# Ledger of designs, part 2: VHH binders against Mitochondrial mRNA pseudouridine synthase RPUSD3 (RPUSD3)

Target 1, 326 residues: Mitochondrial mRNA pseudouridine synthase RPUSD3 (RPUSD3), of Homo sapiens (Human) (q6p087)
Amino acid sequence: LGVRPVPEDAGFGTEARHQRQPRGSCQRSGPLGDQPFAGLLPKNLSREELVDALRAAVVDRKGPLVTLNKPQGLPVTGKPGELTLFSVLPELSQSLGLREQELQVVRASGKESSGLVLLSSCPQTASRLQKYFTHARRAQRPTATYCAVTDGIPAASEGKIQAALKLEHIDGVNLTVPVKAPSRKDILEGVKKTLSHFRVVATGSGCALVQLQPLTVFSSQLQVHMVLQLCPVLGDHMYSARVGTVLGQRFLLPAENNKPQRQVLDEALLRRLHLTPSQAAQLPLHLHLHRLLLPGTRARDTPVELLAPLPPYFSRTLQCLGLRLQ

## First folded at step 4 (VHH; framework vhh_gefurulimab)

Design a12E (from g19a with S107E)
Fold by ESMFold2-Fast, scan of step 4:
Structure a12E (fold): chain B 326 residues (1-326), chain A 123 residues (1-123)
Amino acid sequence: as target 1 above (326 residues)
Amino acid sequence: EVQLVESGGGLVKPGGSLRLSCAASGFTFSNYAAAWFRQAPGKEREFVSAISWSGSTYYADSVKGRFTISRDNAKNSLYLQMNSLRAEDTAVYYCAATPGYEDFYSEHEYDYWGQGTLVTVSS
């Protein structure tokens, strides 16, 4: 999918029609029905193999702009020696025939998310687009739309999620934690008030297909926002354990119990997904940056739309749960 | 109150090295992403390097292999080690910090900025 004009109002009601997802259960999906991890990057990938995979993942190319559909599990940045998107940009630039300019990241989804990554071979274009995205967010005009599958169904069909979030180092891991009624001192210690919009697109088998639009930028914001709705994202092995269940009733666990744990799914959901508990513990995060709105070339031009199709494992999950994007 | 104060700028010959420091006060630096930006005379401000709260780094193509960004959370400090300096590196260097920001280098996402330190590379 390429760049398409969209209305200047970028709310959920202005979204373009999505590609139809196939109907049926996992049992009826044929060869893909027994491949819950289809579309994931191979383990122990070489640098050359990663460049080939990224070249194949190009969704759009227009002037200096190159758009990728990033696979889940690929870090954008990392520590020295890690194989990341940033570490292979020179090789990717070479493979795309770019002469003297290396691609720069303009906008990307995080490691655990899949979906749109916007790159530019022109620094001025990157700067202009970054300013546009920041201004749009601050004006509460969403430019990014994520698709997520949640364990549980939000009580409202759409709404706003507001939370003050902080980064904390807990038991050797860096985690995003919510803070009630942050003080001025808390803000100086890195607490940020965050906002996301959500809309339930479809429900089935105790799960929901949800569209999420972040209006602030904070580490793991969308995952934590869904946890606060008591509907953790499927494949969220970092934050889903913060939601407890007793006799079918969901609640947030106290902060002292916030250690990351592999997500545990109930027996009914495991049967519906045709997964063992060990397979469910390895599910990729079902959070996909599906749509980005770019400014037109002239001040009065209609914004243009970039779309990334869902990865195969995500589509399989939707089919198993009877969820449809359109 | 919140302050970021850069130091270590100066005059250096082409091929030389320089280490910039940024001291943070009035807030808990370990919870912030931090970055270096520069502005050459008559030019727009440009990204140089960033380091996330988790230690992930990103560098502008023009400085890759020559500059190294690092942080010391115990000292509330950010550093930029600059090697193999070129005339084109002449600029005022700014330290910037913002909470919870991951892996993007947009200047528009940074909440706090230092006053800058001048680096002149000349023979």
Scores: ipSAE 0.541, ipTM 0.796, lowest interface PAE 2.1, mean pLDDT 84

Design a12P (from g19a with S107P)
Fold by ESMFold2-Fast, scan of step 4:
Structure a12P (fold): chain B 326 residues (1-326), chain A 123 residues (1-123)
Amino acid sequence: as target 1 above (326 residues)
Amino acid sequence: EVQLVESGGGLVKPGGSLRLSCAASGFTFSNYAAAWFRQAPGKEREFVSAISWSGSTYYADSVKGRFTISRDNAKNSLYLQMNSLRAEDTAVYYCAATPGYEDFYSPHEYDYWGQGTLVTVSS
């Protein structure tokens, strides 16, 4: 699983890598009974158990750089007393043999997504990489590629999703809400114009495997962007209810009036996934930070690629739907 | 014009206290998450503390129990109460704000930054 150089223009048109997928049929929800989703963190983990899980999740280690494949549901930072990646970095650093070279977070995905976390034991290296990511974002050059499985197939095979988003407190929950035609006043009030690139990799059983590249940073941007395409991410229990259907036609419901609720999947999709409605209500968010581009050793060098394998539940979903990651 | 202006930095003895202020102008501060970051000479910019627009607070392990972040939306101000100061707290402290976030630890998530205020903890 070494890192490899990729073209400087890291948009979807530059992708040439293939990921081999296992042969065979979708694994049944087993006679093992209780938990259909392999790869999730156990509930009520101890601090020590989390450190062990994260040590096992190391996918690459080169010099000061340590790359993790973060489980879904683990927050990077949190409130006092909350168990987070940030809170266990001293113990993780010690477990990896890093004496007086404590790991610092360079880049990570949010709590609900799984995938790449980039850590550095060298402050100078972390600073260099943070500057690289900031400059790339300002230049609208994508450095992160997410994989997602969507309920529904986007109308276009690839494109740009632009939306003005704001955070709003609705019924005790902080939700991301789209804003049409934001004014200068709206921007000053916290509305941010957001941009993502998407590419459909594969389709099957009314679902799509999609690659997403965020060019801006905003809470739940990728989930909301897919909702705006009328193709919510599988396992999106916050925003999927904003997509309604009548007589087979999908439409967007007002965000302000819609409370988060567990995603409901069609009976045909439930059968393909070998899930009951109650199991589907517990489906983890199928959004995975799969690929990060790092700068080469010198400014003119080709970027270096880091990859995180898909979690087992995600791979199972792909197998059930007949989807393959390219 | 969007501005964040820090104040309250200075020289303080170990074990002492200091209160930093950040004045926000040119935007609706109450709709933004805000944070304090610090940078010591020769080191990267380090997360210290953050407060969401709803008032939820987050702290780096090195400052938990010693520092308290707070905000006053009516005054468009962010504060950091620093108690039991140690030599290793010596740094330039930066105020930052963002309307959207995935988490609060990463400098790259913050859209607006102040110029910084120097805090020196020494005899």
Scores: ipSAE 0.245, ipTM 0.663, lowest interface PAE 4.0, mean pLDDT 84

Design a12T (from g19a with S107T)
Fold by ESMFold2-Fast, scan of step 4:
Structure a12T (fold): chain B 326 residues (1-326), chain A 123 residues (1-123)
Amino acid sequence: as target 1 above (326 residues)
Amino acid sequence: EVQLVESGGGLVKPGGSLRLSCAASGFTFSNYAAAWFRQAPGKEREFVSAISWSGSTYYADSVKGRFTISRDNAKNSLYLQMNSLRAEDTAVYYCAATPGYEDFYSTHEYDYWGQGTLVTVSS
């Protein structure tokens, strides 16, 4: 069920490829007040409605291991009382018939991204998977592959993105900020050196479909890494404003002077996407945890690949831009 | 509201043992991963050991085989049994907790922190 054998090293250049996107139609959002992006959670969901949506989002279930295709905008964890994936795990477990063993998170991505979430009702299974991912990360073997659509095309078709990042509290918001040449004092204050691999899969209409493999973990790392490539992710309303343009040339603006604001797309791109500026301001983040490499059943077995299908709005964006997932 | 309180620090001779405790309150401890970090003067806060909600344990290479992390969810408590202590183990030891699941080695993963307890290893 969406799982297939792949080499242990699932980095770029392996035979473990994403499946080709089904052909769809590029359609304008409805004029009669319907939500413009298919696949998003409705606003003001009840706890019960969220559990129903998550049950429908199960893409794989093998014994105690349950895999979700998490919708964009749902936090995994959050403040006390906030409706999050973590907060509804008891109800989700009950809904799936797992009354005696509650599901817990083994691996997921942040609120703004969509895609794979691994849950387990069995501590032993969770332990095995957590150790596998930790060992792979320490050995710098990628286990997670994200798909992203970027505004702009990276200058290189593939490469490494390295940046020292910190969390900075600016005007009531926690933002990820790059640090040039971090000092020993900066490192003592929590600056982390981060690394991601990227590969351009397809280009069209001034946009790119990019595969991203994080080798370190940091808040908003992939979004900020693409900003540093001057190619912000579509739907990135937090960091895209840090990319400026003068006489058609892009450059990076200082984080402290360029606060979060809704992403503005040029007229040609809006026409291609069949979106108004106001609709584009509501565009969900096009960052999806598409592929995850799991250990085989036995120690000597080949690792297996787990895939989450793209959300409908993501597939629509690809269709409108003439981009294909290879 | 959320609180982590360390205890058990003190002065010990090289080769000695010490057991640190951390009491958690204000959150559902059993759903969280918990860790010990330490910081010596003039150095960055370094990872010592972590234990996930599932009981998976992780250790820094410098302490592996000497330290043992454990938890008691019924008592909302985290422990660190430190054996064969060395002068370089001298540091303030911090208890930390996270609902995270990605990188137990990084200070950035942890949302909740205690005030720390001093461990001094000297002759």
Scores: ipSAE 0.276, ipTM 0.659, lowest interface PAE 4.5, mean pLDDT 85

Design a13E (from g19a with H108E)
Fold by ESMFold2-Fast, scan of step 4:
Formats: structure tokens, C-alpha cells, sequence
Structure a13E (fold): chain B 326 residues (1-326), chain A 123 residues (1-123)
């Protein structure tokens, strides 16, 4: 990204013309109407309705690989009887003309994020891709790129976020908690050293569009990493309360005294987003698995790129804030 | 020292049952996601079942309805109850554990592994 590309110079010559792209203006019209959260799954979906929604969410199908653009809020796995991607996978397989047990999950993020889910009808292909992703990550070669909109602008335009994280049971909720200077005992109790790379691609209205590339795997890693930058992700109702403000200065607050609560946005941001406080309390997490790099067909080939378009609510947020994903 | 030790493997007839145990030592098991993987002779390692730190369970389609994964955090132990066993279930079964993992299908993401226990379903 960098700076926004200027529109072609209207009025200076007629021979070179680039296609115009819609510019960021938060207007309600057409299918979006007065719905600020277009693209979310309807509440109380039946199993059949979920399968239909997932079939409609297929963005690519090439050989044994089926790629979904997963809606926010859909868990991949869960408790018995819960509607999850995994629980409807047999019906989804059949709806795509495959055998009931043919599709398996190769890669998917947690329920709170939206974006790419990679499925395979070939177990050997799934195994090889999983090995590829893990090997690349351990070699510090990012394969997954997330897009996030943050409340606040990171101090650096790019960098690495390193944090030791653990799961902690606090007041009936399992939360991801950073650990300062972890001991050997902490590591044995489940603390993991985590790493993400970030890049600010655009800023506006006190917010940033950030690309995040996780180089380790840990629950809520990207949300907590942005909290550690004092720039919580928009729609983060789990961890944003750990960023407090005193006299205009932002601080990290202890997890034990700052329980999960619906994110509160300041009046200026609410006006910019055209949201009421009640609507902002229902804002979906603006964290989207946008890009995956797959190995080329032959070992020496360049990687193949898979892209998931942003959900409508995410694109609306970007337009309201004057942010653009290149 | 971090260790996972499997037990309970053996020879069983088709349609029979076995209960595998995995004893964790040297770390606080309750904070880890845990899983069972298996490797049949001459084949790659495959996912069988996983259980999260919160108790959510996940199963491969080939074992769903026949196998049950469970954990006992007070005993630092993981279990796999295997019912209606088939010849195709013959494999070395491995216990695995890792902190904070969400993508349980990939064996490469598990930090700790046991030595394995052999299950033979004779047919």
C-alpha cells in the first residue's frame, strides 16, 4: 500500500485510462441498506441453511482443494451437537458432489475470525499441505496473511510482535494472557513464546488497516498481539478492555481486573462508522484471513496465491474510515 | 523432563474394545490441548481424535461414533476408549500435547509426543 494511488489525471490527454475504483465514502445503499453488519451468518440457522451458506461461500475449487470464505462467528470444531464447520462437513461434501467423508479440513482459524478455510478431498494432499505450512512457519516464511482494522494506530509502520502467552481460567472464562519474562516453570505450565509480523497498510480516523502474519500458533494470538500494541482490533469484545486510557494515554490493564466486555468506541469513531453504541457492541471482529500461499505444482515453482474477499461489513468499515486494501 | 507415556495397547478381535491411556509428567497437562494420532504399518501418521483444554472434542470421520476421547486433569492423563474395532484400526497409537493450539488436524503443530502403543486388530 503506502499512499493511496491518485485517480488518473482527468483532463490531461485521452489515451491512457485506468479503470476507476470506488472511493471510500460510507454510504448506505443497495443490498447494504441500513444494515451495518451485512455478511454475518443469520442467528438460529438450521443445519441445512448452514450447508447452503457454506456452499455459497466457496471461493475456489481446484482439483482436490476446496476453499471457503468462512463467515465470522462460525466455529470449526465444538461440543457434541453444536453446529460447526466440522459437524456439517459430510453434508457439505455431498452438496459439492463428493462422498460423505471425502472433505477434510487442512487449515482454518478460530470462530471469531472470518476468511480462508482450506479443505481437501484427498488425505495425502491435506497432509502435505499441513507439513508445508508448518515447515514454512518454522523457517520464518509467512504463508498466511490476515487483515485487521485496529482502534488506534501502531507506533511503528511494521515490525515483529513477540509475546509469551498462556491460557488462564479467569472468573469462568478461558482467556489468553501475556506472561512477562516466562520462567522454565511457566513454559511447563503451558506458556508459549509467540511471534507475529505486522504491517500498517493504511491509516485514517484514528484507526489502521493492518496486515498480520502469524509465525506461531496460539489461541487469540493476533487479537492479543494487537492489544499489546495498544491497538485492539475493532469488534474484539474479549480483549479490548485490557487497553485502558488515562488522560489521553493508553495503558495495558491486568487481565484479572479487566474481564471481557463489549468494546466501547469513542464518540468520534462511532460517528465515523455511523453506528450507535448498541450497534458497536455487536460489531463483528474485524480479523480476516485474506491470503494463503500454497506450494507450486512442481517443487521449484513459485507459490500459488489464494485470496478471500473481505466480508461486506469489513469493506463498509474501511470505506467509513477512508482506508483501502491494495 | 516432559514425558507422555502411552499404555493399554494390545491384541483384540474385530468388534472388540480397548482403552488407551496416556500419562503426562513434567508439565501441567490441564493447560494443554491433547490428541491421539495413529500410524499403520507402511503409512503416514493420521489424526484420530483431540480434546481441548476446555474439554471440546474432535474426531476423524473414520472413528466418529466408535472412539471417545477424554481427559482427567487431576491424574494428568488422556484416554481413548475404542469400541467396535476394525482390522483397519491396527496401528501404533501416539499421544500428543501442545499449548494453545486450535488447528488440531495437523500433527506438525503438537510440541510433545509419546513413544506410542501398538494396537493390533486381528482378522
Amino acid sequence: as target 1 above (326 residues)
Amino acid sequence: EVQLVESGGGLVKPGGSLRLSCAASGFTFSNYAAAWFRQAPGKEREFVSAISWSGSTYYADSVKGRFTISRDNAKNSLYLQMNSLRAEDTAVYYCAATPGYEDFYSSEEYDYWGQGTLVTVSS
Scores: ipSAE 0.534, ipTM 0.791, lowest interface PAE 1.8, mean pLDDT 84

Design a13L (from g19a with H108L)
Fold by ESMFold2-Fast, scan of step 4:
Structure a13L (fold): chain B 326 residues (1-326), chain A 123 residues (1-123)
Amino acid sequence: as target 1 above (326 residues)
Amino acid sequence: EVQLVESGGGLVKPGGSLRLSCAASGFTFSNYAAAWFRQAPGKEREFVSAISWSGSTYYADSVKGRFTISRDNAKNSLYLQMNSLRAEDTAVYYCAATPGYEDFYSSLEYDYWGQGTLVTVSS
């Protein structure tokens, strides 16, 4: 905080001048002080600290089923010795009092997304639920609902997004790339026809709160599907650069010419979010597995709805943009 | 034509080892997630191990520490190294693959399947 001389005339005009000449601090305190992204895992967590964080993230326990709200950036599986959800399941099981039963993964949000992780201490229950999810998806009945905040507002309030996608290995990085009119040869090379359903829940400040329901599974499908709608997800530092703008018109740039780079937000959006460009480059992906539908345990049981609350940084973004999940 | 062909099955004594191979042909294996499943006589097909296109691995609790899944994209091949075999490991082992899938757990999500190779652990 700097000290400037107070104008001799302390009337409203002098106060307006002071307001137009803000303090010269480079570090902005903002609503969250110097930590704009609350809810992210600390760097260099120990195994014990991760177990403590995951125990605190339990949102539901029903018989053998344990539901977690996974933080963004935590991988589910990985190489031996890496700190992942899978690697700490024995310690997590013990911490939850499951003395003779080890938890196994039934369904999880991916590393870059946050949200629901469904675990079971009963292998039969896990198998039954995995069959349910897969059969429902193949029948085009969505069981998973993601929440996302997009840069831009989709042209339609709801609809289907269909795209043929492939993985392309470019400069040691695996990227998801759309393919127009895939041939049989393309399918054999790993191109998959993908489908997601979307619904706009709320709009504000040039952004949208969108619900996404994937009906196929493919790496980065939801991020790329929103890019194809010209509305990349906030915090998407992998694919957002494929959306270009000329004279206010948005258009899709070829994947082969656009390498991953940190998302750049316009000046108006930065002001609404109370972020600098440098802080915006560190935005976590605003993609959250919010809801899962589970079958009842017995015949005639009511289906179970599992909900994971939004992480603090996500809720802050919604508040800054005037968006509500209702 | 798309084909996955398993090999390396056979009869082995308890405590022994086997290495299963799965040869992929007719498609570009490097963009596919791959997995091993098994089915014992009179039982449901169960998950054994999976490896994503990015190299992430996952193992069923019953095989963790004993089995190792690996892939060689240059040879279009998937492998399962099975150590410390038990009578309960006796099953037909199936190779499976699906494009672009990250971290996979259910047999019903794989698009391509092999015909299986029998592993018998006895005596």
Scores: ipSAE 0.487, ipTM 0.770, lowest interface PAE 2.2, mean pLDDT 82

Design a13Q (from g19a with H108Q)
Fold by ESMFold2-Fast, scan of step 4:
Structure a13Q (fold): chain B 326 residues (1-326), chain A 123 residues (1-123)
Amino acid sequence: as target 1 above (326 residues)
Amino acid sequence: EVQLVESGGGLVKPGGSLRLSCAASGFTFSNYAAAWFRQAPGKEREFVSAISWSGSTYYADSVKGRFTISRDNAKNSLYLQMNSLRAEDTAVYYCAATPGYEDFYSSQEYDYWGQGTLVTVSS
């Protein structure tokens, strides 16, 4: 992949086809171990092993900017002592031959998503880029494009998803909950009006490949936005249970009465994905930060496109479902 | 009324310590991410440290290992323990809070701000 110049007003336009997927067998993991899905980080990695994995995940280096294709399941930050992306930045910086300055995070998505992470060894560059992303988002110019595979097909082929969201602490976990018609009091309680753009790029086997562009920042926004479309993301074991089905018809269930539970897929989808129910319960979240638009060197320059290839498990899912990124 | 009030600033010698406090009122602090930013004379406002609603922490390179951010939701308070202070830490320190924020480094994402407290590190 790498960096390509694109028009600033591109949005979903002018996006080239993703790297071609080889036509292969959509089979379960081979006999080379007990790893259920290719491309996931091994359990119980050492600090040194994580640094090696992250060094191998570098997809671009340009001046002070280092871009990673972050694996799913790696936390960016955490409690002191936890093994996270942030905790290994000194070692990663050393391994990349950086002389005087440690890498800092410019843009990163949460633990459960995979894809682009933008790091900078220059604090001034980081500050400039953070201002750019925030300004673009507030001007409703999308800079980030996620790819997701959904269980179900959205009723519209493209559109806007608007929802007021709130964090709620339930049984020791922080969950994102939609709020209908938020009041001034609700805003003071932490409710935020959120917005995402979506586009369905392919459909097959009752599933969709969807591009998502968030225009606000809120925990689990894209997962909850797809739940509100009655099309939860594959591998969403936090929020998918809020979509109930009765006689083939899908409905939203109250968030307060539906605790997180492993996603259950129907028999037809399990057969198509060549997964057992227990394997599907461990399916990684199919939400990938695929594309970022960076500002050009000068204000009037064409924005520069930065791409992260899909993880192997994600590509396998697309192959099994006959979906292609346009 | 929404309010964030900083305290604990003052004059300290290089190598000394200070503990800043931020008292939140008028909103449900426990549902908010909170952060410390600082601005030195003639400089842009810069990120110092942030803490999520769940207690995950973030630090700028210049303060890692010297500063510790913490929160007490029962007291609606945010703290910054500042150790091994340097002359370059001299700045007005601001407390900030925002709901549901995942990217903690951008000052432009914080909805509520305090008035600031001055920290001067000088011999």
Scores: ipSAE 0.487, ipTM 0.774, lowest interface PAE 2.3, mean pLDDT 84

Design a13W (from g19a with H108W)
Fold by ESMFold2-Fast, scan of step 4:
Structure a13W (fold): chain B 326 residues (1-326), chain A 123 residues (1-123)
Amino acid sequence: as target 1 above (326 residues)
Amino acid sequence: EVQLVESGGGLVKPGGSLRLSCAASGFTFSNYAAAWFRQAPGKEREFVSAISWSGSTYYADSVKGRFTISRDNAKNSLYLQMNSLRAEDTAVYYCAATPGYEDFYSSWEYDYWGQGTLVTVSS
């Protein structure tokens, strides 16, 4: 009897196209008011609603250790009166049935990225983890692996990105700016030599799925490192404008002349992602703290791996581009 | 060389006040974000308060309304005014600074650390 395999190429973008067809049964695929970015926090979220969202975001619980998959856009700490992860930890602790001790943050990434947040209700466990992370950082051993989707494909499939970076006040905002050949005085004035490892996992539709491992800590390091590779992260509305194109060739533009702008994607990529230019201007940053390594019980033991699944909008982007995370 | 030196720690009664100072040397302090972290015996190092180089301030919920962070760039100094002290505030307090940060809460973002100053709140 006849077997008819569907060509692999027929799958590219067809899932999202079928959802927009009259055959589409999912409300998310409707022509009016359906949200293209599932997994984002709602606007005007209440304290109680945030606690509910974070409770639903728990990806692992082992003894005193609680691991969250933080949504993009949620700050860890903030100004007085601002709703943050830190400000709701007492309510989150109560909602999780923790009576012995409130949860405390052991490790988290910044507001703009999504992904892993490591919490502990036990001081001894936190102390052991603090020793491990401090030692790993001093030894320049990566403990964090981020996933990113880039506009463009890096020239090398893997490598090191080294850049001297500084924070500079430009037009009322603090921006990360590369510095060439920093002097000793520059270092003492706040210029930091930064390092990240990268690996291209998959490519498709002019985009790449990249794993990033920071070996130094600096504001917006991974976003700026990808800009320096001429491959800005999708949803990077802060630094993507520093990559210019002329006749299909990409080049780096000076930070002082290229202010933050909503990222503009070409027509082919917009079609592949099934987004309008207006929707693309609201695309969340596709930078996700996917993996953290924790120490084993004994010094010689294999490290324990914590994983945070990708947010729905990120997974949608990968599906539209034909990219797979290993 | 980069150095941060804390002072002002000591024994104080519940409800009392204490002011911690951190003296920075060997770098341009005004271009650095700075923070106070604390570590009680047997506990993890926890965030207390941070101040950006633009002067924006951030506080842990447990100290909000009681503690005030401030900086004096001309004196290369960071301060923590602690009011209405509680037994649970007993800890070694650390000054930290970084030229770059992603989030003020994360101790992993701070490159430079002081040796700490002990604050004991007891009756």
Scores: ipSAE 0.337, ipTM 0.718, lowest interface PAE 3.6, mean pLDDT 83

Design a13Y (from g19a with H108Y)
Fold by ESMFold2-Fast, scan of step 4:
Structure a13Y (fold): chain B 326 residues (1-326), chain A 123 residues (1-123)
Amino acid sequence: as target 1 above (326 residues)
Amino acid sequence: EVQLVESGGGLVKPGGSLRLSCAASGFTFSNYAAAWFRQAPGKEREFVSAISWSGSTYYADSVKGRFTISRDNAKNSLYLQMNSLRAEDTAVYYCAATPGYEDFYSSYEYDYWGQGTLVTVSS
């Protein structure tokens, strides 16, 4: 059903590293077909079509809790008139047999990522869960685990990524930029010290399957943290250009001089993924909110685990690269 | 000292209007996204409206068309203009701010919080 009991503080220290996977084949026909990006939302969705897609994306219903596996590219909140998850909650509530505007968002993956969205039809339950997540974040206990496929293999098999980050308007875009040795003044001006845990669970074809646990909240934190490891996430068309390569050696380029651009993958990787350069330029971000830890029924109880299956395009990428999540 | 202080709450009749203010001090407000959340008596905290540092605005469907969020960076202030008030709008209203947002829906995204101001809509 996607929810099961797990030990409290299921950080990466509680799991063994996965063995390197052999090269797989993504040419095999299956339920996912031969389409590289199966599982993406159709372009120009109507409000009704989005509600239908979200109803089909329900992975768990337990009491007042409704869990969705959000498709990549769907924003949670947006401008007036914009079609978002938040904007269709009344219709979604009605379609699920609930009263209009009864569902509220408790926690979700961001627009560019896919994966878990936790909704509640009970305000008391939503508040209890939001307090749990806030307290866990302040106590630096991981509650969310993302899966990502990276271009490149991190030098360490697991560790912590710490970076002071700031939002800056650079060359016509809003970018998340690292700040070295922030002062107290910098913190008060919007620079935030961020922290993520990472673990390499499998490697193959110059790529890695990594698990990421954010312990702070900041725009594009996980994408930028992987860039700082010189291993940008596949499908990261915002920050991947900040990683340069000369004769196999990778280095970080300044944000000011390296504008966002569609990710370019090397010829060997394109062959492994069975993609053309133009198809790779449309690759969805391979960052998926896979697991959330929810509190047990009583304060002393073991947390329960909520899981969202990987989208078809993500699973295809893993198969092409010979990687396995478990 | 980082501080957010709400004001402008009070008793108002159904159909009436109120303007809430939030004064920020001790940090550079203009570099932060800001939001209004509310908690009704016997209920839990819910999102009302948010405004990005660049001025993009976001609203809960229950208040869209009735409430308007705005900011004045020169005065380090956030505002919520509430029109056509209903009994269901009765709540303590909180302002919140964060330097790095993902989405505006959840209270766990916000680093700084005010103590709240009570709005009562009754005849």
Scores: ipSAE 0.387, ipTM 0.735, lowest interface PAE 3.2, mean pLDDT 84

